# VHH binders against q9uj72, part 5

Target 1, 324 residues: q9uj72
Amino acid sequence: MFCGDYVQGTIFPAPNFNPIMDAQMLGGALQGFDCDKDMLINILTQRCNAQRMMIAEAYQSMYGRDLIGDMREQLSDHFKDVMAGLMYPPPLYDAHELWHAMKGVGTDENCLIEILASRTNGEIFQMREAYCLQYSNNLQEDIYSETSGHFRDTLMNLVQGTREEGYTDPAMAAQDAMVLWEACQQKTGEHKTMLQMILCNKSYQQLRLVFQEFQNISGQDMVDAINECYDGYFQELLVAIVLCVRDKPAYFAYRLYSAIHDFGFHNKTVIRILIARSEIDLLTIRKRYKERYGKSLFHDIRNFASGHYKKALLAICAGDAEDY
Below, E stands for the ipSAE of ESMFold2; O stands for the ipSAE of OpenDDE; V2 stands for 0.75 times the mean of E and O plus 0.25 times the DockQ between their complexes.

## First folded at step 1 (VHH)

Design h5 (framework vhh_8h63_2)
Fold by ESMFold2-Fast, scan of step 1:
Structure h5 (fold): chain B 324 residues (1-324), chain A 121 residues (1-121)
Amino acid sequence: as target 1 above (324 residues)
Amino acid sequence: ELQLVESGGGLVQAGGSLTVSCAASGFTVSSNYMGWSRQAPGKERELVAGIYSGGSTYYADTVKGRFTISRDNAKNTLYLQMNSLKPEDTAMYYCARVPWLYRGTDAFDIWGQGTQVTVSG
């Protein structure tokens, strides 16, 4: 059986939900003389995604208009991206982010790594179907066309969504650990392929045993060994897989810290992670962030963002007064 | 064996400049998030500069515009160039690696022994 630590999100279904009343309030906010951005934040960040979909249906029924279209028309910049992002069902949001990572200006390899290394088999399957329906393109073909080398091979493996589940074999873990140790010593193309196949195909529980055995035989942590032996996007992807296996919320905390504290600041990554993880493990991510970096995610967002954009991100984080 | 060794510290006059170096062995500086921190007697350790594997940098407000972090991939060495030094910059300077968040609560998993920088006025 596949097991993990207890995780918790920050957004939950609202009690006594009324989609007609919410749609009416949003209609007034968007179609009034001035756009009431505070009303948008207060409603959309305090409803789960399923409830937001019901609000969009009620909005269409009442006004004959598309809610996400009206928000994109009335809003601008990163605030627009947050509000619109909240209106996507999770598989469509993943598909949307992957499409723009590959079909925009250049390729956003970090977005490809983040999504494909972190999603479960079920999430990968739903994402592929959403991508095909939304864009009339095959996700696998687009990944193949936009990437190359061992990085491509690894992403192609992950996008199959065929990782083993609920399987453990201590003897095989010892064998796989020896293979990984040899791969770090020799570093040939064949060894890169062997490393990829183990990290992409074994279950999370099996890989935790493999990493423990690797530590026992090599005297090194798996991430340290990968960082010493490989480079580029292939190295970054392999590390992302290892981190997700060990502590997926800690991986997202790392991604958020990097996005906030890198010289250029990467708003799209902050928005994507907060929205995508809000109903899964964002509260756990928030705890890992403070634990590892000494300051809260809430504090860093407050310093990074401004205006209604800041208010929206902080509302999704749902921090307490102690997070100030 | 994973190791960081700092060097280049010393005594310098206020307004002067100094470069401290950090030689890494057992891992590649360019593949890791690396930082420089400092600690003066009786004070908490302060992160003053960092460089991410992709080359992005950050600086504490106290040193921004005066300090520059850089690396030499061929020598596997990290540098901190310190200009317009002030007496307040007097501290033990440490080189550190930030792990890919793979365990515990530690923000840095490899620390050097430090190099002393003293700025006289």
Scores: ipSAE 0.000, ipTM 0.140, lowest interface PAE 19.3, mean pLDDT 84

Design h6 (framework vhh_8h63_2)
Fold by ESMFold2-Fast, scan of step 1:
Structure h6 (fold): chain B 324 residues (1-324), chain A 122 residues (1-122)
Amino acid sequence: as target 1 above (324 residues)
Amino acid sequence: ELQLVESGGGLVQAGGSLTVSCAASGRTFSSYAMGWSRQAPGKERELVAGISRGGSTYYADTVKGRFTISRDNAKNTLYLQMNSLKPEDTAMYYCAASPFYLPTYSEKYDYWGQGTQVTVSG
């Protein structure tokens, strides 16, 4: 049994794992008089996602019931969202978040930006399949109908999952940098199309060369140039792509900081990032957060959240309680 | 102390090519023999390639003719060019440094990076 690639994350496969014992403990916790929320936290945050899937199977075999369903029935508020969220395989969790970002009257454009700008080709392919299976809808069609303009065109490019990999060409990087510089000066529809084609399709290694060449010819940082020249969700999407290319963990630290401090605390974004990045780079995100903002992610979560919800987020974060 | 940081790993189709890099900082890179070791799940660590201070190279039989190790002393960077990749090449790839001339065993390398994952799909 293999749970995937563990790099700078906070959640790892549990040694001596017993899915039957874990299922029994969760069954007892959910069927107890007051629901043992501490037991749920202690088990689910200390198992990798593949192990949680095995627990769900054992739970079904033992009780004839769906673990996610039982948790949704017994739990409430954001704590419910955290516990249920941990039970999703990653591509299905991305699909779930994208569906709810587009569901209803309003669209959560920042959720679309975060997921589509940050996911690899493989992750995008798997997410598209999960979306189709779960919702009987085509992800590309839903994005098209829910968005518009150059923002839509850029998201439609990203959702194809066809970014170049392992390619560098210094001469082309210089040429692409000139195209980006002209796009910032002219701002025509054709220039916006050329800009998004470069940012969405070139490899991360190639784009780092492009950004260096752009600074050499323009005297300006790529993010600063975009912020000066464009606006709205199109500008935010372009910035997200650049930040992911430079330092993806730093991008997620930025998103967490914004979710916690801006716009009255956006719980869904905090939950999504902590869960989605827990087995990938959440430890690195935690380090970038402290370096950039002067306070730990742990400190800010403790101030933002309360009760078992707070305990669950802090357990996923697995961070030191270092005050600055 | 010498610090080593690997990059360039990723997913590649069988028959494809990939280059991984290792950036060195701290002690003088040019004073060390450099190497690439790999470890697949459930297997012992294997030294796949080495390069001396002067550019002499070593390759394990499993990669000979497919992989090329090179170094750029001016940039303090080590490279491994991997061609004709096979699913069996899937592993975590580690950069390593040794004060010895050109060790052919991983145990003779004293400084190690944290690794970069290379996955070869069929």
Scores: ipSAE 0.000, ipTM 0.064, lowest interface PAE 29.9, mean pLDDT 85

Design h7 (framework vhh_8h63_2; at its last look DockQ between E and O 0.03; V2 from the best seeds 0.00; counts 0 for: pae E 12.7 > 2, placed apart)
Fold by ESMFold2, look of step 2:
Structure h7 (fold): chain B 324 residues (1-324), chain A 121 residues (1-121)
Amino acid sequence: as target 1 above (324 residues)
Amino acid sequence: ELQLVESGGGLVQAGGSLTVSCAASGFTFSYYAMGWSRQAPGKERELVAGISSGGSTYYADTVKGRFTISRDNAKNTLYLQMNSLKPEDTAMYYCAKGYWRSSLTPYFDYWGQGTQVTVSG
């Protein structure tokens, strides 16, 4: 690569932060017959999540009202979803998205894949606790009951949040690569189990060695091999794991591109990724998006969304211009 | 580094009282909601009490009226005064740091190692 790699979000803690002043301005924006949506955007997308929590507490102290509730009363459609989503602490937002992915008659498997394939051990532990506290349910039990087959088995392994960390072993990487190659050739239930156990349990650095050894053995890229060998949500989950190990921001860029272009603008996916990654790596995701697809993420959102919803998404995407 | 260190647990007779405390370091204590959760053997962890940065409080129905949460922002210390203790209050009690969502259910993202409270009866 030309320059050194780094990851960076788009939203940072605002300097000179005054939660009382922010809460007062939000109260003014919400109290009329018509909500001042621009004020909501200008404040909430320009504060980090921790600051937004303090604003919500100041708002409750000042008005005796729940800020999220007031926004839901005054706002509608996808704009409401963006503004409400910004007010969730990150582990609770993941828990909220997983809960709604599984609630009801259907399951949103792509949401499950996106969250569970990409989160670190620590993030998974925190989301399990948030899920239990918020919904009085066990996340692992809900995943088990709502999914099946090797897809289920793989999600169940990921949700334990116990991926290995630390030491790499090149000899073991060669052995693991041979197991992956055999799994692509034989495709038995046992082989699928071994394959997902390797992908879910080995450290990221070990898996990068494994993927190189797989290329050496097979002459084929790991993602291409998975796409050729498997199908369905099991295949999609395995690919997501490999992509996250290689270049997690590029994985999210791919997900955003797909959400914008594949089946119409998939609002839920765009909102989820922009919010969840805004303080982590959304700026890096934007770079990967432009590199891979030729147009910027900003350009595609501007062309495919409208109204205050578009303005909110673009504000999250463009990022905080102020440093601390 | 972020640390939450609980203390004050022990063995108490039913009907008795006990105060547990939590010393916090490694973050700006006054900016965050704090709370107590508990876990009895074989049961799910449950939120017991929470307190916002501004002093607003939350209590689980099972402890309301018997437990009092408080904080001393100058000492970076969180307290839980437990009165009229029942055998059902036996659990490991964990100090927690997190967020007040402007709802009745605060959310926490970091816990200490816990202090054991045992109520015999």
Scores: ipSAE 0.000, ipTM 0.279, lowest interface PAE 15.5, mean pLDDT 87
Fold by ESMFold2-Fast, scan of step 1:
Structure h7 (fold): chain B 324 residues (1-324), chain A 121 residues (1-121)
Amino acid sequence: as target 1 above (324 residues)
Amino acid sequence: ELQLVESGGGLVQAGGSLTVSCAASGFTFSYYAMGWSRQAPGKERELVAGISSGGSTYYADTVKGRFTISRDNAKNTLYLQMNSLKPEDTAMYYCAKGYWRSSLTPYFDYWGQGTQVTVSG
């Protein structure tokens, strides 16, 4: 995947790009009497990730210094997290977020769910390599040591990156739907394993057929059935998988809405989703957000964030209070 | 559609030279770090050389001083000039696209299908 090439994103490659000029502007912004945070926002949020990498290289050549290090030294709080986050290539950013979800204060299970339930096979393979490169640890081993039970088993399946692609079988979908229905009724360890194997390994196209057959057999929506039958992080992970299969941008809209409205603003989640999805589908996420919640993502960010942090998030989100 | 197509592989005598090329399409070539990795039968894949978007280079110790990586952004082409070839250089050579934050640690996330280089002794 290349940055800025997705039509559903909010950040695109800048025309007439000059990394030397941008590096000079950022050098001036960071070395001034007071840090020019508006200059940092205006440049870094208006360049795709590949262009930001070129700027960092030009900065090092010109000043003999690391741009990210200088930003971390001069910036603080959530604004620092946004600016530094923009400087990560996508697989390294996923690895960064997963490391801090497991090695920070407590375990951030919602971060593990969000990343592992939503990433493609290719993205999972890339993040495993990035994680090993950056932290000299095996991602699979860290997940195993930080989690337990069926939640662990499901994450361990997802991190293999072995989901089937592009094939549908209606007869198998009917059989798989029966297995899912029985798993909701009996809830044995073997049935939980079969449920996990189906949700983690079947293609998205196949799973949509399975969910439709499940509705026909059980009279229930798949998410509703999971919510009635299971609990804890295992339930949350299974729901995340189903929502991603149905409409991945709508899943991220749901995650953003929850982060913004559940007991205030969950900053790490908002920052992570905006940055990670800015060159993929953030425009579509904005559309789903407004369709489902009646207010734009821009409006909600503006109301909950403040200062240069707010300006940075709004610049990544783009649009205005009336936009999707 | 992103595509990397390697060419220029072949059979060469020990002590000889060979240049392999990689034609890139489907992305803005000049914006990305590019590299070469190789894999011989029964061995792990080794990163051989990398070049940043700005032209900074990396070489594995096994090839340093013998191999030269270069890029032509106008032609969307990556090159690896291999000099003083040894039988141990026999491998499938893969072109790679990736990221390079500070020219210190390259990370590659897409590879071509490879071109075979065989060095006879």
Scores: ipSAE 0.184, ipTM 0.657, lowest interface PAE 6.2, mean pLDDT 88
Fold by OpenDDE, look of step 2:
Structure h7 (fold): chain B 324 residues (1-324), chain A 121 residues (1-121)
Amino acid sequence: as target 1 above (324 residues)
Amino acid sequence: ELQLVESGGGLVQAGGSLTVSCAASGFTFSYYAMGWSRQAPGKERELVAGISSGGSTYYADTVKGRFTISRDNAKNTLYLQMNSLKPEDTAMYYCAKGYWRSSLTPYFDYWGQGTQVTVSG
């Protein structure tokens, strides 16, 4: 169901923006005897990413030093991750997260699912480019090497960034719904392929129709059907795609809730989502979070995080009058 | 050391006026959003008013039209002019430091010790 609600972030361009002044303040904060973490939070969470880039440039010009580098040197733990994360352009941040998800022993499949299931074609192209430039590797190749099975095939489909966009076709939707229904019934490798091809390539508008038709045919919700018929990361990825098609902010609300409550506050997930969505739809995510779970995202962050790390997250999240 | 020191509280009759002040030190005052919160006995702390570093203001619905928040950056001082006071305004008033972006509610993370405002009916 397309909720006609305006999507809104929590971080906006600051009025009367002065990159030189901000850079000076950050310089003072980072180069002083004691790092002023509050000032870092105050500036970096109150400026949009484009403005932060300007600050970094000013910082470089003034001090001959890289702001991110200085932050990495002076800051520690999750607070460092938040502050440094804010300084990446969005595509580069996604690339960064994906690279780290695949680096070393093991793979963070949930990170791959979250990013690749939720990003637009444009975002995907940009992150691929950023990934290549930053790490001198091809994102598709790395994904391919780090994953397997139908999960890999689905990710590889998503990372192409070639999802259809445009007009809907009700007749085709009905046909696709039948294919999905059959896939859920037969559960063969071929059916899995057909299923992921539909979910990865059809437009969001078209898929909404497909899901409705699926409900009409099967009497079952698409997510429920997937959960019943499939398992593992493939199942999780399919569900993520469906949820993003339905309501992307709601998907992230779910991810945040799960990260906070089911995984003992999974810091990487919380940080990544808050940063990545701060200028896009984090306010809407907050709304969905509260609607679904009865408590605000702010409340849960406040209760489970600590120190300047907590302050930074809360500053990104922002609160409302009810959070006092 | 960061300090917020409130003053100006007292007893006032209903319908009266009172101005509370907050002297700030230990941080770059002009760069931070400031505000006032209050807590009445047996009640939760509530946001009263906020002012951004740029001078934008926020007011709780309960005080709109009656209270005015202002700041003097040269003096590192925050003010709250309270007019048409009601018994319901009786509370400990706390000066607060925090963050605020336009179109959102101010967020405060540090408070002073407070100044008591009592409004008699």
Scores: ipSAE 0.785, ipTM 0.915, lowest interface PAE 0.7, mean pLDDT 94
ESMFold2 (binder alone), look of step 2: mean pLDDT 86; pTM 0.865
ESMFold2, look of step 5: ipSAE 0.000; ipTM 0.376
ESMFold2 (binder alone), look of step 5: mean pLDDT 86; pTM 0.867
OpenDDE, look of step 5: ipSAE 0.015; ipTM 0.334

Design h8 (framework vhh_8h63_2)
Fold by ESMFold2-Fast, scan of step 1:
Structure h8 (fold): chain B 324 residues (1-324), chain A 120 residues (1-120)
Amino acid sequence: as target 1 above (324 residues)
Amino acid sequence: ELQLVESGGGLVQAGGSLTVSCAASGFTFSSYWMGWSRQAPGKERELVAGIYSGGSTYYADTVKGRFTISRDNAKNTLYLQMNSLKPEDTAMYYCAARPGYYLSSRFDYWGQGTQVTVSG
């Protein structure tokens, strides 16, 4: 099969990388009488995550100090969150975001939905290990304790990281589509369980066939059917899964647009998506964002953020207001 | 913030056609369920047509086959094409919006309306 989704990030490995030189520049920036925030932005947003880890090691060797700790001490507000966020390996960053979504005032269900609906099996396994190592708690147990009902059951399924991969079966897709159609009509607890098991466990390729068959049987789009038939966090989670299956970059474009416009500027969501997707598909997300919303992501960030925080987000986003 | 502005209403003769439009702003139009409701004098508000984010449509039996709902996501505009109009279609027509992808529970927003009057 040669046809498929082509995705691109915005951050790539820097050529002629010198971690010792970068560590010295960062040390100078942080130890100056006035912190050189432009230097921090110019270095950290123009290195891939693996290179930032090498810089942290060189910084430790040179100064006997932790780079993340020094940045947290010298920086404040959302700018601090961006700079510190860039210094996390991806599975540890996911673990960090999930921990803070569940600990503190209430639960950030949208953060749980975004991460658990969008991550691959490999990413799920790695984030569970990172969570356990960092917080001495079991991720599955914390999710169970902080959530309830069919929403909890669906998250518990996703956190297992056991989604099917490989061969598609068109005959099974037709059968699964009928089950989904009946679940939307009946809406019992058993039907919600069957719906959840299909959406959480079938491969993305298989689910695309299921959604096509569902359209043929019902005359209705899968997302529209879920929106008509279900409510609450369960509905939101099911929709997130469907959107990720269809076009994961478009899902993140939607999440970014909502964070910037619909719910007020939700800084944590904007920061998380830009950092987490910077080396995966952020360029593709930017393209979907402009295609769907008429304005570039760059334009919207420029208009809603300010100061060095704005400069940092725009550096991660890359591009300009006229492109995508 | 979220705004819906209806236009295109007016006086039309029975058997005629009319298109009403709704200009949307302040939200992610493409992700919202959009609809048209009407309120005739002395009656409650009735949903006559709906279009979901994925393009699936709904029509009340009273208008099925005569009215067509459509959306232009690039222009943030909702349309209702009304054909074979009857005197009983006389009403104030309201644009409605509801998040199609629910991130949190929130009340629907309704526009201020546009009057459609069908003469005999």
Scores: ipSAE 0.000, ipTM 0.161, lowest interface PAE 17.9, mean pLDDT 85

Design h9 (framework vhh_8h63_2)
Fold by ESMFold2-Fast, scan of step 1:
Structure h9 (fold): chain B 324 residues (1-324), chain A 121 residues (1-121)
Amino acid sequence: as target 1 above (324 residues)
Amino acid sequence: ELQLVESGGGLVQAGGSLTVSCAASGSIFSIYAMGWSRQAPGKERELVAGITSGGSTYYADTVKGRFTISRDNAKNTLYLQMNSLKPEDTAMYYCAVKLYGSWYPHEFDYWGQGTQVTVSG
């Protein structure tokens, strides 16, 4: 069992944890005449994921029922998605989000971009295993069938989970920057392939050197160059990779800001990022959000959401008095 | 299938100049990034110069200011003009084409057979 990095996260293990008592409290909350949603929030947002898994096991033992299933039956709308989402181990939650991004009418390309551009080699390997286990389908095959062109080729590269690690070479960085500059000027299929191969396969430390050298030779920021030279989901995926390399918490802050403020309010993205990052770096994401946008993430969630849904998101975000 | 043929190597005195050329056959020469690598006996291959399809250049510190890489897309030919030659420049010089991936020397997709450059003195 696993819990996140608690130095940067917002959710921590509860001391003196009793999964049987928590399961009984949740059973009472779900079986009453009026579902006690405040009890659900108080328990599930104040336990780490490993502890929530133990609660689910105790619940199954006591009631002969699935906790996630009972919550889906009793809860509605986005509050249901938050509470159920907290009950997934992280690799399985990634797999769940990717499956639903590809099922039904159309594809949620932004979900594919967010997960595949941001996850480490280890996380990619674990989500592929979870996807196969949960859905009896191969993640790589589903991505291939649901996507096309250079966007597909780039996602297929990322889902291999074979990015270089722990190596830097300043001379090679200068050479790779030259190739990226050429790719932005010529824009052929071959150049798009070269661009994708560099961005998907070089280590984050190496790519930071490449981006610095690119600015030296081109006079232009890497993101600005990509935005001027490419379009569509291929452009968005390349930009996501660059942003993750530079500052992954800032990338998630950008995604959250867009989801909260863009037309139609993309609730699923807000829920996904808050849950997925709650035990990893959500504290750092909150800092980047305020630095970039001038308002706290807590403030914007408070104004975007309502009811128990709002209470649940705010509990995960875990702002303080200065964030209100 | 891309074919590369190097020529222009030979014996030259220290301080002299030499131009090596690489003739490429293939319909899409203009889209490739190309380079010159060299290898002396008992040493690893060293990338000395690179040029993108658009003409942007790279030079190793060992040759910067002395060597000039250029290309003629109409003639499908890559050139390396070598000035102020030193005995340390003695090596087999290889033309290389990069289709995909990094500029790291072992990642080049196609290599020529090489042309020997010997600098006496």
Scores: ipSAE 0.000, ipTM 0.106, lowest interface PAE 21.4, mean pLDDT 83

Design n1 (framework vhh_7nfr_2)
Fold by ESMFold2-Fast, scan of step 1:
Structure n1 (fold): chain B 324 residues (1-324), chain A 123 residues (1-123)
Amino acid sequence: as target 1 above (324 residues)
Amino acid sequence: QVQLQESGGGLVQPGGSLRLSCAASGFTFSSYAMSWVRQAPGEGREWVSSISSSGGSTYYADSVKGRFTIARDNVKNTLYLLMDSLKSDDTAVYYCARDRYSSGWYLGYFDYWGQGTQVTVSS
C-alpha cells in the first residue's frame, strides 16, 4: 500500500556506542601485513552513518590520518567500494556517485536516472550543496554539459528539487491525463516537454491519480504508453519516475534484481542501492524483492558475490537468512 | 465480487507443454495488470510473469524466460500462461493474481488471488 504504509531500513544506531574504542579497533585492523577485513565489516555495518562519522573523527584525532584514505590504501576492488561508501554522509555519497557517473569515460546514464528520479526535494537540495562543496563544480552545469536533448531537459527539471507537495486535485488529474494521452498520440518535441513537465513537477499523490485517469481514458498503463511512444534514456527516465511514484521500494528491488542478473554484473549499482537505502527503506526493499521474484535478496547476493565483499553486502542487508 | 479461477493444470512429462487459463469476473479486467505466481511444495511464492492492462508489456522471471509466454484476452476477460519445455523444477501450484495499482511494473503487490491450479512435471 502507498497510503498508511511506512518504510524501514536495516541499519540502526548501536546502543552503548564508543567511537574511541571503535576507532582503536579499526586502527588495529588496518595495521600489519594482512588487513583484518572481518573487523571492518563487524564494526562499520553495525553502526549508523552518524556513528561512522564519529568514528572517523576519533580515528583522525588518535592517528592523525583519514580513515577513508587508509581503507582505500589497504583495500581493493568492490570490497573497498563498500567500506569507503559506508563512510559518506548520504548527500555526499549521492554527489560522489553522480560525479563519477559524469567524469569517467562516457556517462553512466542509469546512475543519473536512479538518483535524480528517486530523491525527494530535500535530498536534491542537500545533494546539490554537497556536490558544490566537494567538487567545486555546479551539479546542474555538469548534468547540462554531459547530457543532451529531452533527457537533459528532464534531468535539469528534476535537479531543481521543486516537485509539488500537498493535497490532490481529481479534476486536474483528469486534465493532466488528457495531456499525457495527447503527448503519446502527437510525439513532437513540444509534447515530450509537456509529458516531462507533468511527471517531474506534480506531487506523488497527484500523479497516482493522473496514472489512474490515464488508464481510464486511454485504456493503457502509463508505463506501457511511455514504452510504445518513446525510446532511449528519455524513455528509461520517464519510466523510472513512474515506478518511483507508484512504489519506490519496488523500483529499487527491480534495480537490484536487474543489476544482479544482467550480463556483466553491475556491482556499483548493487553497492550504491544497499548503502544509500540501508537507513531508509532497505528492509521494505527486501520484502518487495521476495514478493516480486520469489527468492530473497540475501539468497541472490550469496550467489552473485564472494569473499569479504559478499559478507559485507549480506551484513548491510541484515537479519536472518531469507530462503524460500 | 472479484473472482479469479485458474484451469489447465495437470500432470505432464519433462519437455512437455501446458496452457493455463484464468477466468476473471467482478471487475473491469481491461483496467488491471495481471500476474502468474507459483508455489512449489515446501517453498515460498515465486513470481513467474506479469502483463500490463493493455497487453503491450510483458515481464518474466529469469527461470522461465524463453520458455513461458503470458497473454490476455480483454474481450473474454481471460489471462493465459503458455508453458513450453517444462522441467521438474516447474512443479508448483500456479496462481492468477490481480495488480492493485493497474501497473505491470508495480510487481509483487496483488490484492486478489485465484484458488490455484496444480502443475506436476514428472517422468
Scores: ipSAE 0.000, ipTM 0.161, lowest interface PAE 19.1, mean pLDDT 85

